# Designs tried in a protein design chat: miniprotein binders against q9bqp7. Part 99

Target 1, 240 residues: q9bqp7
Amino acid sequence: VPQNWFPIFNPERSDKPNASDPSVPLKIPLQRNVIPSVTRVLQQTMTKQQVFLLERWKQRMILELGEDGFKEYTSNVFLQGKRFHEALESILSPQETLKERDENLLKSGYIESVQHILKDVSGVRALESAVQHETLNYIGLLDCVAEYQGKLCVIDWKTSEKPKPFIQSTFDNPLQVVAYMGAMNHDTNYSFQVQCGLIVVAYKDGSPAHPHFMDAELCSQYWTKWLLRLEEYTEKKKNQ
Key: E = the ipSAE of ESMFold2; O = the ipSAE of OpenDDE; V2 = 0.75 times the mean of E and O plus 0.25 times the DockQ between their complexes.

## First folded at step 9 (miniprotein)

Design Jd7
Fold by ESMFold2-Fast, scan of step 9:
Structure Jd7 (fold): chain B 240 residues (1-240), chain A 98 residues (1-98)
Amino acid sequence: as target 1 above (240 residues)
Amino acid sequence: NEEEVIELILEAYKYEEEGDYEKAAELLIRAVKLARELGNPKLLANALFLLVEAFYKMGRYEEAAEVARELVEVAKKLGDKRMEELARWLLEEIEEER
């Protein structure tokens, strides 16, 4: 149980109407600062089991590809993910004329993979936008806030070279989503409340992406775990 | 040669994924011996790392501890702090089972 508990949802925003909100999605730039990012907190508080599994994977890949091959592979995976996010931002932006579509971005297997998910996405409120939790003092850059099947969600787009149905315990994706949600719900740059999350895993070969929907109850459960990770991070920094 | 050691370790990874730790250990014991003969500490560390897991999963805790202690020393010589910390943690896990 976290010693410094704080609610994920903001009661002052739960009853807000605003049917006439602007159609242009928010895109607040991320300021690199001494304030820890969500990804930094998660990376610094991995369990020993998680560190072991990642090192095991790394050592195997280095044997298969060589040191230089592994670095090239990792760099290429990062670049493909970045281009996937750029393509999604372009597709979901109502001001498509401001960002000319790269035909190569639209041809990726990852974009083909998410087509059936995109059909259910509408009412985009934010794209590639910075969030900050002013009370808990952390920052993040979320991918997307939009309605998925009529529910307003923090949506996180993930790429995978191969389907990995049994490695979810190694990944902190749900914690990342709720951390962004809690920050946005208490960030003065935003006026709305998000209560749901969606993790979309897209595949390189164009196989249908897997959507993992998180309702308000599930988000609250993961929020408690995120608060524990944040507390652990803060304590580790005091001991340095 | 190095290629033979790499093949042995990669085959052991596949057996471990299938839960066949006995066959993985047989391959890794050979890989450890060859890596020592070649004087390749990176291959040796990789083989030892996987061998600790194999012995641990088989309940062979004395052998797992011996291999983990060697891994700590090899990681120290390599300057691999992450591997050293993981090897020490593996030793703690093994001792809790003993």
Scores: ipSAE 0.691, ipTM 0.927, lowest interface PAE 1.0, mean pLDDT 85

Design Jd8
Fold by ESMFold2-Fast, scan of step 9:
Structure Jd8 (fold): chain B 240 residues (1-240), chain A 98 residues (1-98)
Amino acid sequence: as target 1 above (240 residues)
Amino acid sequence: NEEEVIELILEAYKYEYEGDYEKAAELLIRAVKLARELGNPKLLASALFLLVEAFYKMGRYEEAAEVARELVEVAKKLGDKRMEELARWLLEEIEEER
């Protein structure tokens, strides 16, 4: 699939701020339908190596923790990630006050981890907001769209917890970001253009988070790889 | 024996869970050696990939870069374009930390 036929950037949209841009960050709710999510596409197109390592890790954990113990472990990891995202949405939202959630948020090592990154984040345009690519027929829920060091970015907040499938956490994160970017750039619910991405990896022990910035060229490279994953998903669906 | 390599990889995961990257790396170095002796490039790629992470998390960036470069070549030989791209991306990240 030629990248020129399905561009990540919308040539009809401007990069500069528009007076019609809302002052309150957008939060469009995600509605379930037959259109696949970015997460589902990535889950169902993992490499053989990723599938093998994930399955072996699961079997090992079940042997050590038992079925219930493994379920509790995975639920705990999920819950911590969800609370981290809720905390960040609260911190970055101009309508919610930082003080209302201060005690619970500031006790988290993850929130301590991202403090230095948050100092460089401003001009928030969207938080926990749904995106849909009308032509390519996929949906997603992005974490944040804001300026990072003066550049408008799709920002994805990640928590680093052990054990984790390293292959998927390393390779698929950039694909997730560009998939959201391409969808937003072609979604009629949004009026602005995003050309950069940022993946922020926060640590439970409060160690400084690692920012991974993606410029327009890098986003274009990952967009091509995302299109290949989307094609693989479509092929697998035809064989169901 | 393929099973021995798999067991080393799984035991390394346990040590990583406990935060013992030094012990994980010891097991993965053994897994890499055995995978080479078996002539199994898929197991070799898996062990190399995890070893890159172990060295990276230990701050041993020179060794992480060397292992990542080998992973690129193994992925090339396998015709695994996704693993090759992943290995190149890891190498770029490691080089930026050096």
Scores: ipSAE 0.000, ipTM 0.236, lowest interface PAE 12.0, mean pLDDT 77

Design Jd9
Fold by ESMFold2-Fast, scan of step 9:
Structure Jd9 (fold): chain B 240 residues (1-240), chain A 98 residues (1-98)
Amino acid sequence: as target 1 above (240 residues)
Amino acid sequence: NEEEVIELILEAYKYEWEGDYEKAAELLIRAVKLARELGNPKLLASALFLLVEAFYKMGRYEEAAEVARELVEVAKKLGDKRMEELARWLLEEIEEER
């Protein structure tokens, strides 16, 4: 599939704010159906090397923690990630007051980890919002669209127990970001253009988060790889 | 007992992390033997899975292939399709090196 048939950026859209842009961040609900999600496409098209590394990690953890301990560990990781996203949505949303429960969410080490990143985030345009690429037929739920250091970005918040100082260590996260970007740029529910991505890896101990900024050129490179993964998914589904 | 097999495999993970594949293989060969004696196919699969990697990293492709073939059969018996597919892929990678 040629990239020029399915560009990541929409020539009809501007990356500049305009009068038609919403004053309140968009939060379009995800309507699940037979259309595959970005995460499903990526999960179903992992390389054999990625599957090997994941299985190796899983086998070791099960041996260390036991079956029940592993389930508890993964449930806790999921819950911590969910609470981190909820706290970020709360921080970035315009709201009148915070309840005691919200205050507790804001005190986590993960939130401390991202404070220096948040200082550079402004102009929030979307939070926990659904995107759909109508032509390529995939959907997703993105975390955040906002300006980071003056550039409009799809921002993806991640939690990690281990340092991730290089973008390569974040695996498929760049593909996830550009998939959301391409969908949003071609989704009629949105009127603006995003050309940059940002993956923020937060740490539980409050150590400074690692930001992985993706400029337009890097996003285009990962977009080509995403299109290949989407094609692989479509072929696998067709051969079923 | 099962705890002894688990400890052998976990120690092998540590040696593989250090790049000592010969020591890892030594421990895993013992783990495989004990898992077979216990009749525990899940522990057997776990030990075989790591042993394939250890032999492959050491360039012992004939031994790696034999272990990978056994892993395919054990995974089939367990109904673990992910491990079966992964074992078949490992066997293909190994056979290309041979």
Scores: ipSAE 0.599, ipTM 0.895, lowest interface PAE 1.5, mean pLDDT 87

Design Kd1
Fold by ESMFold2-Fast, scan of step 9:
Structure Kd1 (fold): chain B 240 residues (1-240), chain A 80 residues (1-80)
Amino acid sequence: as target 1 above (240 residues)
Amino acid sequence: SKVIYVIITAPDPELAREIAERAAELAKEHGLKVEDVEVLGNRVFIVIEAPDEEALKRFLEELERIAKELGVRVTVLIEE
């Protein structure tokens, strides 16, 4: 149990959308400062098992691809992920909120992969938007907040290449989602409550994406684990 | 009980194979459970479960001694 427990959900907020809510999704820019980001906290507090499995995966990949091939692979994964997120933001934004829509950006295997998921996504509330937990003092940039199958979710878009998934990013995906959720629920820039999460893994070859839905109970379980990681990060920073 | 993760880096694949066998046998001699051993080129990845802290300490001291004699690097990651 974390020493300084704080609730993930805000009792002053409702998870029901207001019928008069604006149709334009929120996009609050990330303000960089001394406050740690969700990704930094997670990177600095990996479990011993995660470190071991990551090193083993890297060694397997280097043996298969060579050192230069591995560097090219990881660089391409990053670039493809960035382009995928840009395309999703374009697709989910109303046309009037974007200055230009690049047709080529909208045509990729990853976008084809998520078409079945996108059919169940509506009521977009936020896209590529900054969150800050005012009490716990951490920040993040979430991908999307929208209704998935009628449930308001923090949605995190992930890319994966079959058959070689980037396993290190999958370990902490639920923690990232609940960290963003808890921050948004206590961030004065937002007025609504999110109680569910969705991790969508899209594939380069266009094969159907895998959705991983997280209900309120599961989110609460991962929230406790996130609080422990945040506590570990804070203690480590005081000692170093 | 404690789970420990051991990464051994050897100068070459031949020595990596030798140290993998020696480390696994050493763990068993000290009553530790070897969950997994994988040799990947010049590196060895071992997962060990240690119910007894004194046995774990003796194993790690002996492994470090062998590592110094053979010129291999050992990284130990301990998780309870």
Scores: ipSAE 0.681, ipTM 0.938, lowest interface PAE 0.5, mean pLDDT 85

Design Kd10
Fold by ESMFold2-Fast, scan of step 9:
Structure Kd10 (fold): chain B 240 residues (1-240), chain A 80 residues (1-80)
Amino acid sequence: as target 1 above (240 residues)
Amino acid sequence: SKVIYVIITAPDPELAREIAERAAELAKEHGLKVEDVEVYGNRVFIIIEAPDEEALKRFLEELERIAKELGVRVTVLIEE
């Protein structure tokens, strides 16, 4: 799948503000069907190194925590991530009031970690919203589309425990962001153009989150790699 | 040079330690470079760099033979 046949940016769309853009953030529900999701494509096309390192990490953790302890650990990590995303959606939604929000959700170390990033976020266009690439036939659920320091970005919120980061989620994060970007740019449910990405890694102890900004050139480079992963996924499914 | 990742699953931790040593020695005997060997319970994780494809093929054939004899499962992941 040549990049020049399937560009990440849509030449028919402007990155300029449009008066017809909705005043409230879009939240298109994810419709489950046979079309593969971004996360499924990435999980099914991990590099041999990624598969090996993940298996080794899982085995090490099981030995340290036990089978039940490992299940509890992974469940807690998932729950913390879910709560972090829910808190961010609530904070960034213009229709929510402070009195109607869960104070425990809003006072986590992860939320403290991202405060300096949130000060630079404005003009929210989409939150927890489904995207579909109409031509390449994949779907996804993106976290957020908003202006970061004046540039419209697909923003992906990540939680990390410094000593035990998830290698798989860290390595493929840029691919996930550009996959969502390319889908949104070619999805008829959206009218705007996104050319930048932002991966925000938040820390449980409230240490300042690390923003990883991706400009248009970097997004184009990762888009080429995403297209290769998508092609690999399609080829693998034909051989099953 | 090719990098290969080998995962061996044994029925018990003692056999896992034995096969880890034997597999690493087998790789060295075939002129392959063993980058890392870690044992976690009943599973062995080996990273091997193979400069010669014929030597790699011979190593993998012999490892599979040993695996069948000992009742261990070997998974080989090769970077393309």
Scores: ipSAE 0.662, ipTM 0.924, lowest interface PAE 0.7, mean pLDDT 85

Design Kd11 (at its last look DockQ between E and O 0.91; V2 from the best seeds 0.70)
Fold by ESMFold2, look of step 10:
Structure Kd11 (fold): chain B 240 residues (1-240), chain A 82 residues (1-82)
Amino acid sequence: as target 1 above (240 residues)
Amino acid sequence: SKVIYVIITAPDPELAREIAERAAELAKEHGLKVEDVEVYGNRVFIVIEAPDEEALKRFLEELERIAKELGVRVTVLIEERE
């Protein structure tokens, strides 16, 4: 159990936003400060197993591709992820539908992969929006807040070359989602809260994406794990 | 029990294969469970379960001695398994 407990949900907030429905999703700009991002906290607190598996994977790739080939591969994977998020923001934004769109951005296996998920997504409230937890002192940039099958979710979009049919296969992604959720629920830039999460893993070949739904109970369980990771990060920072 | 993640870097792939076999045998001789051994080029990746901490300590001492003799680099990551 973490020593610095803090609730993930805010009793001062409704899970239903006030009327009237915004026609444009929130996009709070990310501001640089001295507090850590969710991704930095998670990267700095990887388990020893995660470190081992990452090193093994890197060595296998370098052996197969060469060092320069591996650098090119990782750069391309990063670009694919960036273009995927750009495409999704364009598809989900009402203002983006009024603008010229790059058709090559929208024509990818990853976009095909998520089509069946997008049919169940509605009521988009935020896209590529910054969150800050003022009390716990961390920041993040969430991908999307929208309803999925009638449940308002923090939605995180991921690209993957390997199938991830189980939430356990998504490594730290559930922690990332609940960290964003907890920050949003206590961020004064937002007037509502979210109690559910969704991780969507998309595939380059267009195979159907895997959704991983997280109800409030599961989110609370992962929130405890997130608090432990944040606590571990803070202790490492003291010893720098 | 504890889980041990061992990464060995050898000067060449043949020595990597030799030290991989030798390290796995050494672990078994000390009563440790070798869960996985993979060799990629000059690097070795081993996963070991150790229910007995004294056996683990003796294994790591002998592995370090062998590593110094053979000129290989060893990184050991240890964590408690629930």
Scores: ipSAE 0.629, ipTM 0.926, lowest interface PAE 0.9, mean pLDDT 86
Fold by OpenDDE base, look of step 10:
Structure Kd11 (fold): chain B 240 residues (1-240), chain A 82 residues (1-82)
Amino acid sequence: as target 1 above (240 residues)
Amino acid sequence: SKVIYVIITAPDPELAREIAERAAELAKEHGLKVEDVEVYGNRVFIVIEAPDEEALKRFLEELERIAKELGVRVTVLIEERE
């Protein structure tokens, strides 16, 4: 049980989206501060097994590709991910705000992969927007807040070369999603609350993406795990 | 039980293979279960399950001795398995 319990949901905020859907999605800039990001917390609190497996994977890849080849591979993966997020932001943004749609960004297997998910996405409220949890002292940059199949969700877009048909295969992604949810629900910059999460795993070959929907109950379960990771991070920093 | 993740870095691939074999045998001799052994270039990756703390201690002491003898670097990550 976390020592510093804090609820994921804010009882003071109404679950009902205020009828005034802002015509423009929120895009709050991330301010670089001493406050750790969600990503930093997760990276620094990996299990021994995760550390071991990652190092083993890295060495295997270096053996196969060489050191320079591996660097190139990692750079390409990063670039592809970045381009994918940029393309999604362009797609989900109102037409009037994106004057320069690079059509080339839209021609990717990843974009093809998520088409069937995008059909169920509506009511975009935030894109690439910063969240801060003032009490728990962490920040993050969420990909998207929108309605998926009529339910308001924090949506996290992921790229993968391998199928991830189960949420368990997404490693710490569920923790990331709930961390953003909890922060947003208590961030004064946001007037609404989210109760659901969605992880979308897009594939390079254009095969249909896997949506992993997280209901309020599942989010609550992962929230507990997130709090434990955050406490571990805090303790490690005090001992350094 | 405890799970031990062992990462060994050797100066060359041949020594890496040698130490991998020696470490695996050492684990068995001390009553530990070797779950996985992989060698990639100069690095060895071993997953070991220790039934008790005493067996683990003996294994680690002897592993350190061998590592010093062969001039290799050993990193041990210990995790409790529920």
Scores: ipSAE 0.627, ipTM 0.922, lowest interface PAE 0.6, mean pLDDT 91
Fold by ESMFold2-Fast, scan of step 9:
Order: C-alpha cells, then sequence, then structure tokens
Structure Kd11 (fold): chain B 240 residues (1-240), chain A 82 residues (1-82)
C-alpha cells in the first residue's frame, strides 16, 4: 500500500457533459516548471527487470543495425509516433481545414490500423492537453479524452512495429494512462470525471490495432501501482 | 525468493561466450536456478532465481572474482519476486 494514498476519482465530478463545457476540445499547453512529468517519474523508477530487458533489447538491436543504424531506427520510431499523434489530433478535431491537412499523414499504415477504433470514438473533450495533479505535484500531456463505445476515457495512442516493440513502453502504458486520469480528475482546469482508460496499439503495416480497455476497477488497481512509482521517485530525489 | 539479472560486458565475443558458460555453471553449482542465458556480441544477459540468500551471496562473490581475473565487467540487478 502506498504511504501517501490519494483517490484517483473525484466525488465532486460527473462524467456527463455540462452546458458550460466548451464545444471545442480543450488543449491546455504544457508549461516548463520544476514539477516532474509522468514520463520522467516512470523513466526514473523502472523496475530491475525493465532495466535489464531494455539493455538486452538495445544490445540486440545494435548488433543487427550497427551503432548509427540503431540511432537512425530510434529517431525514425520517434518521428513516426509524432506524425501518428498529429494525424489523430487532426482527425478528431472539429476545426479541420484543407490547407492544414496533410493527406500523407492521414493515409499511413498506422492510421489504417486504427480505423476500426476511431469508428467507436466520439464526444472529444480534450486533445494534446496538459494535466497537473495539484495535490500530488506531477504533470503530464495526455493524448485524448473522448467517449469510446459510450464511455468517457483517457485514450493513449501507441505505435508498435511487429516484431520489435519497445518492452519498457508496454509495461508502463497503463500507469501512464491512470496517472493522467488522476491528474485530470483533480485539475481545476477541467470540470469532468474520467473513470476509464483505453490504450490503442497501432501497427505500421496496417494490421488492426489492439484496444486495451481499462474499466474503473482496473484503473484503481494501476493507480495504486502508479502511486508507488511516484513514492519511489520522491525518495530517490531526497537521496540526491 | 529473489530474481537476479546479470549483465556481463567482455572485451570480445569469444570471452563473452566463455564467461556465459562459466557463470551459468557456477550458479548451478551453488544450487541457483538459471532461467535464461543470452549472448549478444560481447555482452551476456543472465536471469537467475535464488531462493537462498546465502548461496546467492557466495555465487556473486565468486562471479566477481572470476570477472576481475578475466577482465570482464559485471552489473547485477536484484529484485524480490512478488
Amino acid sequence: as target 1 above (240 residues)
Amino acid sequence: SKVIYVIITAPDPELAREIAERAAELAKEHGLKVEDVEVYGNRVFIVIEAPDEEALKRFLEELERIAKELGVRVTVLIEERE
């Protein structure tokens, strides 16, 4: 049990839309400050297993691609992920313009992969938006908040290449989602409640994306694990 | 019980293969369970399950002595099995 337990859900909030809510999805910019981000906390508190598996994967890739080839590969994976997120933000934004639309971004294998999931996404409330947990003092930038099959979710879009997915990313994805959820539920810039998560893994070859839905109970379980990671991060900072 | 993740870095791939075999055998001699051994170029990746903490300490001490004698670097990551 974490020593500084705090609830993921806010009893003063509802998941239903309010008349005061903007019709355009929220996009609060992430501002630089000394408060740690979700990704930094997770990166600095990797398990011994995660560290070992990541190091083994890196060595295998370097042998296959060479030092320069490995750097190029990781750079390309990052760029493809960035383009995928940009395309999804464009698709889900109600204010699309032809002049701003890159048709090549919209016709990638990753976008083909995710089409079946997008058919079930509606009621977008936030896109590429900053969240801050005012009590637990961490920040993040979430991908999307929208209804998936009628349930309001924090949605995280992931890219994966078959056969070589990043092992580290797979282990921490649920923690990232619930960290964003807990922050948003207690962030005064937002008025609604999210109780569900969705991790969508899209594939470069256009193979159908895998949706990993997280109900309220599962989110609560991962929230406890996120709180433990946050405590580990705080303890490491005190000892430096 | 504990799970031990061992990373060995050798100056060359031949020595890496040699130390991989020696480390795995050493673990077995101390009654530890070797779950996985992978060699990638000049690096060795070993996963060991250790139910006995005293046997684990003896293994790690002997591995460190062998590593210094052979000029290889050893990194050990220890984790409690949940």
Scores: ipSAE 0.703, ipTM 0.938, lowest interface PAE 0.6, mean pLDDT 86
ESMFold2 (binder alone), look of step 10: mean pLDDT 82; pTM 0.787

Design Kd12
Fold by ESMFold2-Fast, scan of step 9:
Structure Kd12 (fold): chain B 240 residues (1-240), chain A 82 residues (1-82)
Amino acid sequence: as target 1 above (240 residues)
Amino acid sequence: SKVIYVIITAPDPELAREIAERAAELAKEHGLKVEDVEVYGNRVFIVIEAPDEEALKRFLEELERIAKELGVRVTVLIEYKE
């Protein structure tokens, strides 16, 4: 187990969330600081298998597309992901003007892909919002906190370009979700308890998105793995 | 047991195919289980399961010797499993 184990859920917070409190912000901007982000911790502590599989995928792609083609492909994947997240933030925003603007501008296979998931999403509590674990000293920018089928979830939106998905983003998705969850549950800027996660993989061709629901028990299991990655990161930093 | 991930970079695709076959056979001769072998251009990707530490050490030593003789680069990533 991790040497410095800490619980994912906050015993001081209710399991029965109250209705949205206007005093709790929907969006807190992420500010640059020396505290490591979830993404940085995960990138710096990739497993040997993840490193190997990423290099193998990269070489396969370079063989098919050429060096320049691969660079263009990865740039396009990043841009599409960014646009997808921006679109979802707008669609889920309670602000009417943003929703109306999006209806005119946002049409993609990825948005079509998630329509069935969005029908089950309500009670949005946070969008593109910064979280900080005040005790474990890490930060993150989570995509969304909302009710999915009546359960309050940290929701992470992912894009996949078949047949060549971005391997790195698939491996660490559950760890990202629980890291954000643990941070939010111990961040004094928020007042509610999140116990569930949802990873939604959207497809470029508009095929129905694949939802991966994580209940409290599964979140607790991944939380232990996240704490081990955080510990590994801390040890690497001491040795450098 | 250990899982080892081997990445070999050769100067050309023909040598990459040759070293892939030689490395896989070498692993089997040392009693190691070859899970996967893939070649992409001048690079070779091998996954090996190694329950025996001594066999793994001998395999890696001989692979490094062959690599130096052929002018190929070998990167070895070792992961412990339970």
Scores: ipSAE 0.598, ipTM 0.904, lowest interface PAE 1.1, mean pLDDT 84

Design Kd13
Fold by ESMFold2-Fast, scan of step 9:
Structure Kd13 (fold): chain B 240 residues (1-240), chain A 80 residues (1-80)
Amino acid sequence: as target 1 above (240 residues)
Amino acid sequence: SKVIYVIITAPDPELAREIAERAAELAKEHGLKVEDVEVFGNRVFIVIEAPDEEALKRFLEELERIAKELGVKVTVLIEE
């Protein structure tokens, strides 16, 4: 185990925002870059169990739908997820943006699913915003940074066909959240500190979304695991 | 104990069903716990819990021999 860990939290930062126009969320664009993204690192360093479960799921789906049917299914799942994120960005954006919202983006079971969570979300500070860890050299595009039940969180919106009532059921999602958190806390484009995470799993049928809150201690535990995945990725990339 | 994940790819579904039964029985004969066995077409997916490294090694060696005889491909995924 490495003895020299990079900290997830930045002692030079606080969660006190600048009082100048706090209602306009930051949206730093993600630039084309050779620096690996959080999702790329996680995809390239899946656990043996995750690889097995993915192969089993793919084989089952191909058997049921055929090769072309499987491709259509996965394309549709991706598109629904994309629309869900676009709808949430629209809902959480400033008032001027809300006036121009496309109602079709807002009309889904997934949006119905998250309504009770959205009631507890306020003080949005960033939406669909790029983060980069300046020292560890990875990038990401986080969904949202906002106060959930009064606590500043990196919030990650997920869609699922299956119930995910326990955080252990969300696989790499906690790692993704803390990777974004650590990057934001060390990114000069941001001045505040985030110490909590929230994974929100929304359901297509509109059944209530499951929120998985991650306090500072839990975030620190997952941060250690993220650093191991990043190290594994770096070693694998050298061998490409 | 270790949990191992085994994927067997056979040339046809009939042989896949045969090797699934053979592999599960072989695991039990070596004192390994079979958590799950699923067959989807020509592929077999097995989850096994191994109580010790030596029992696992013996099982995997025998499974590989059977695989070569039957012309099936075995992929073993083990957490280190």
Scores: ipSAE 0.583, ipTM 0.908, lowest interface PAE 1.0, mean pLDDT 84

Design Kd14
Fold by ESMFold2-Fast, scan of step 9:
Structure Kd14 (fold): chain B 240 residues (1-240), chain A 80 residues (1-80)
Amino acid sequence: as target 1 above (240 residues)
Amino acid sequence: SKTIYVIITAPDPELAREIAERAAELAKEHGLKVEDVEVYGNRVFIVIVAPDEEALKRFLEELERIAKELGVRVTVLIEE
């Protein structure tokens, strides 16, 4: 249990649109500073299982591809993920604000993989937008905030080589989603409340993406785990 | 019970295979459950479930002694 608990949801906010909300999706730029990012906190506080599995995977891949082959592979995976996020931002943004589109990437298997999910996405409120938790002092860059099947969600787009049909297979992804959610709910740059999350795992071969919907209760459960990771990070920083 | 993750780094793949076998046998001798053992080149990855804290401690002490004798590095990650 975290020593200093703080609520994920903001009782002063509603998930309903109001007249003062921007008509175009928000895109607040991320400013790097001494405040830790969600990804930094998670990377510095990996579980024992995560450390073990990551090290085993790296060793297996190095043995299979060689040192240089592994570096090339990881660079390509990173680039494909970046391009996937850029394509989704383009698809979900108004055409008038984002004119340039990577037509080649719009034909990728990853984009084909998510088509059935995109049919259920509407009411986009934020894209590639920075969030900062005013009280807990962490920052992040979320992928998307939009309605999925009528519910306002923090949506996180993931690419994977392996099927991820269970949320447990996505490790820290639920923590990342709720960390962004809690930050946005307490960030003065935003006026609305998000209570749900969605992790979408897309596949290179175009096979249907797996959506992992997180209702308010599940988000609250992962929020407690995020607070523990943030506490662990803070303690480690004090000892360095 | 506790799950522990053991990573052993040996100077060569032959010694890695040897220590993998010995570590698995040692765990079983101490009544610990070996869930998985994988060898990739000069490194060994073992998943062990320990229902007893004293047996786990004795196993880890003996593994460390063998590791020092053979010149291998052992990293133990205990899931709390």
Scores: ipSAE 0.654, ipTM 0.925, lowest interface PAE 0.7, mean pLDDT 86

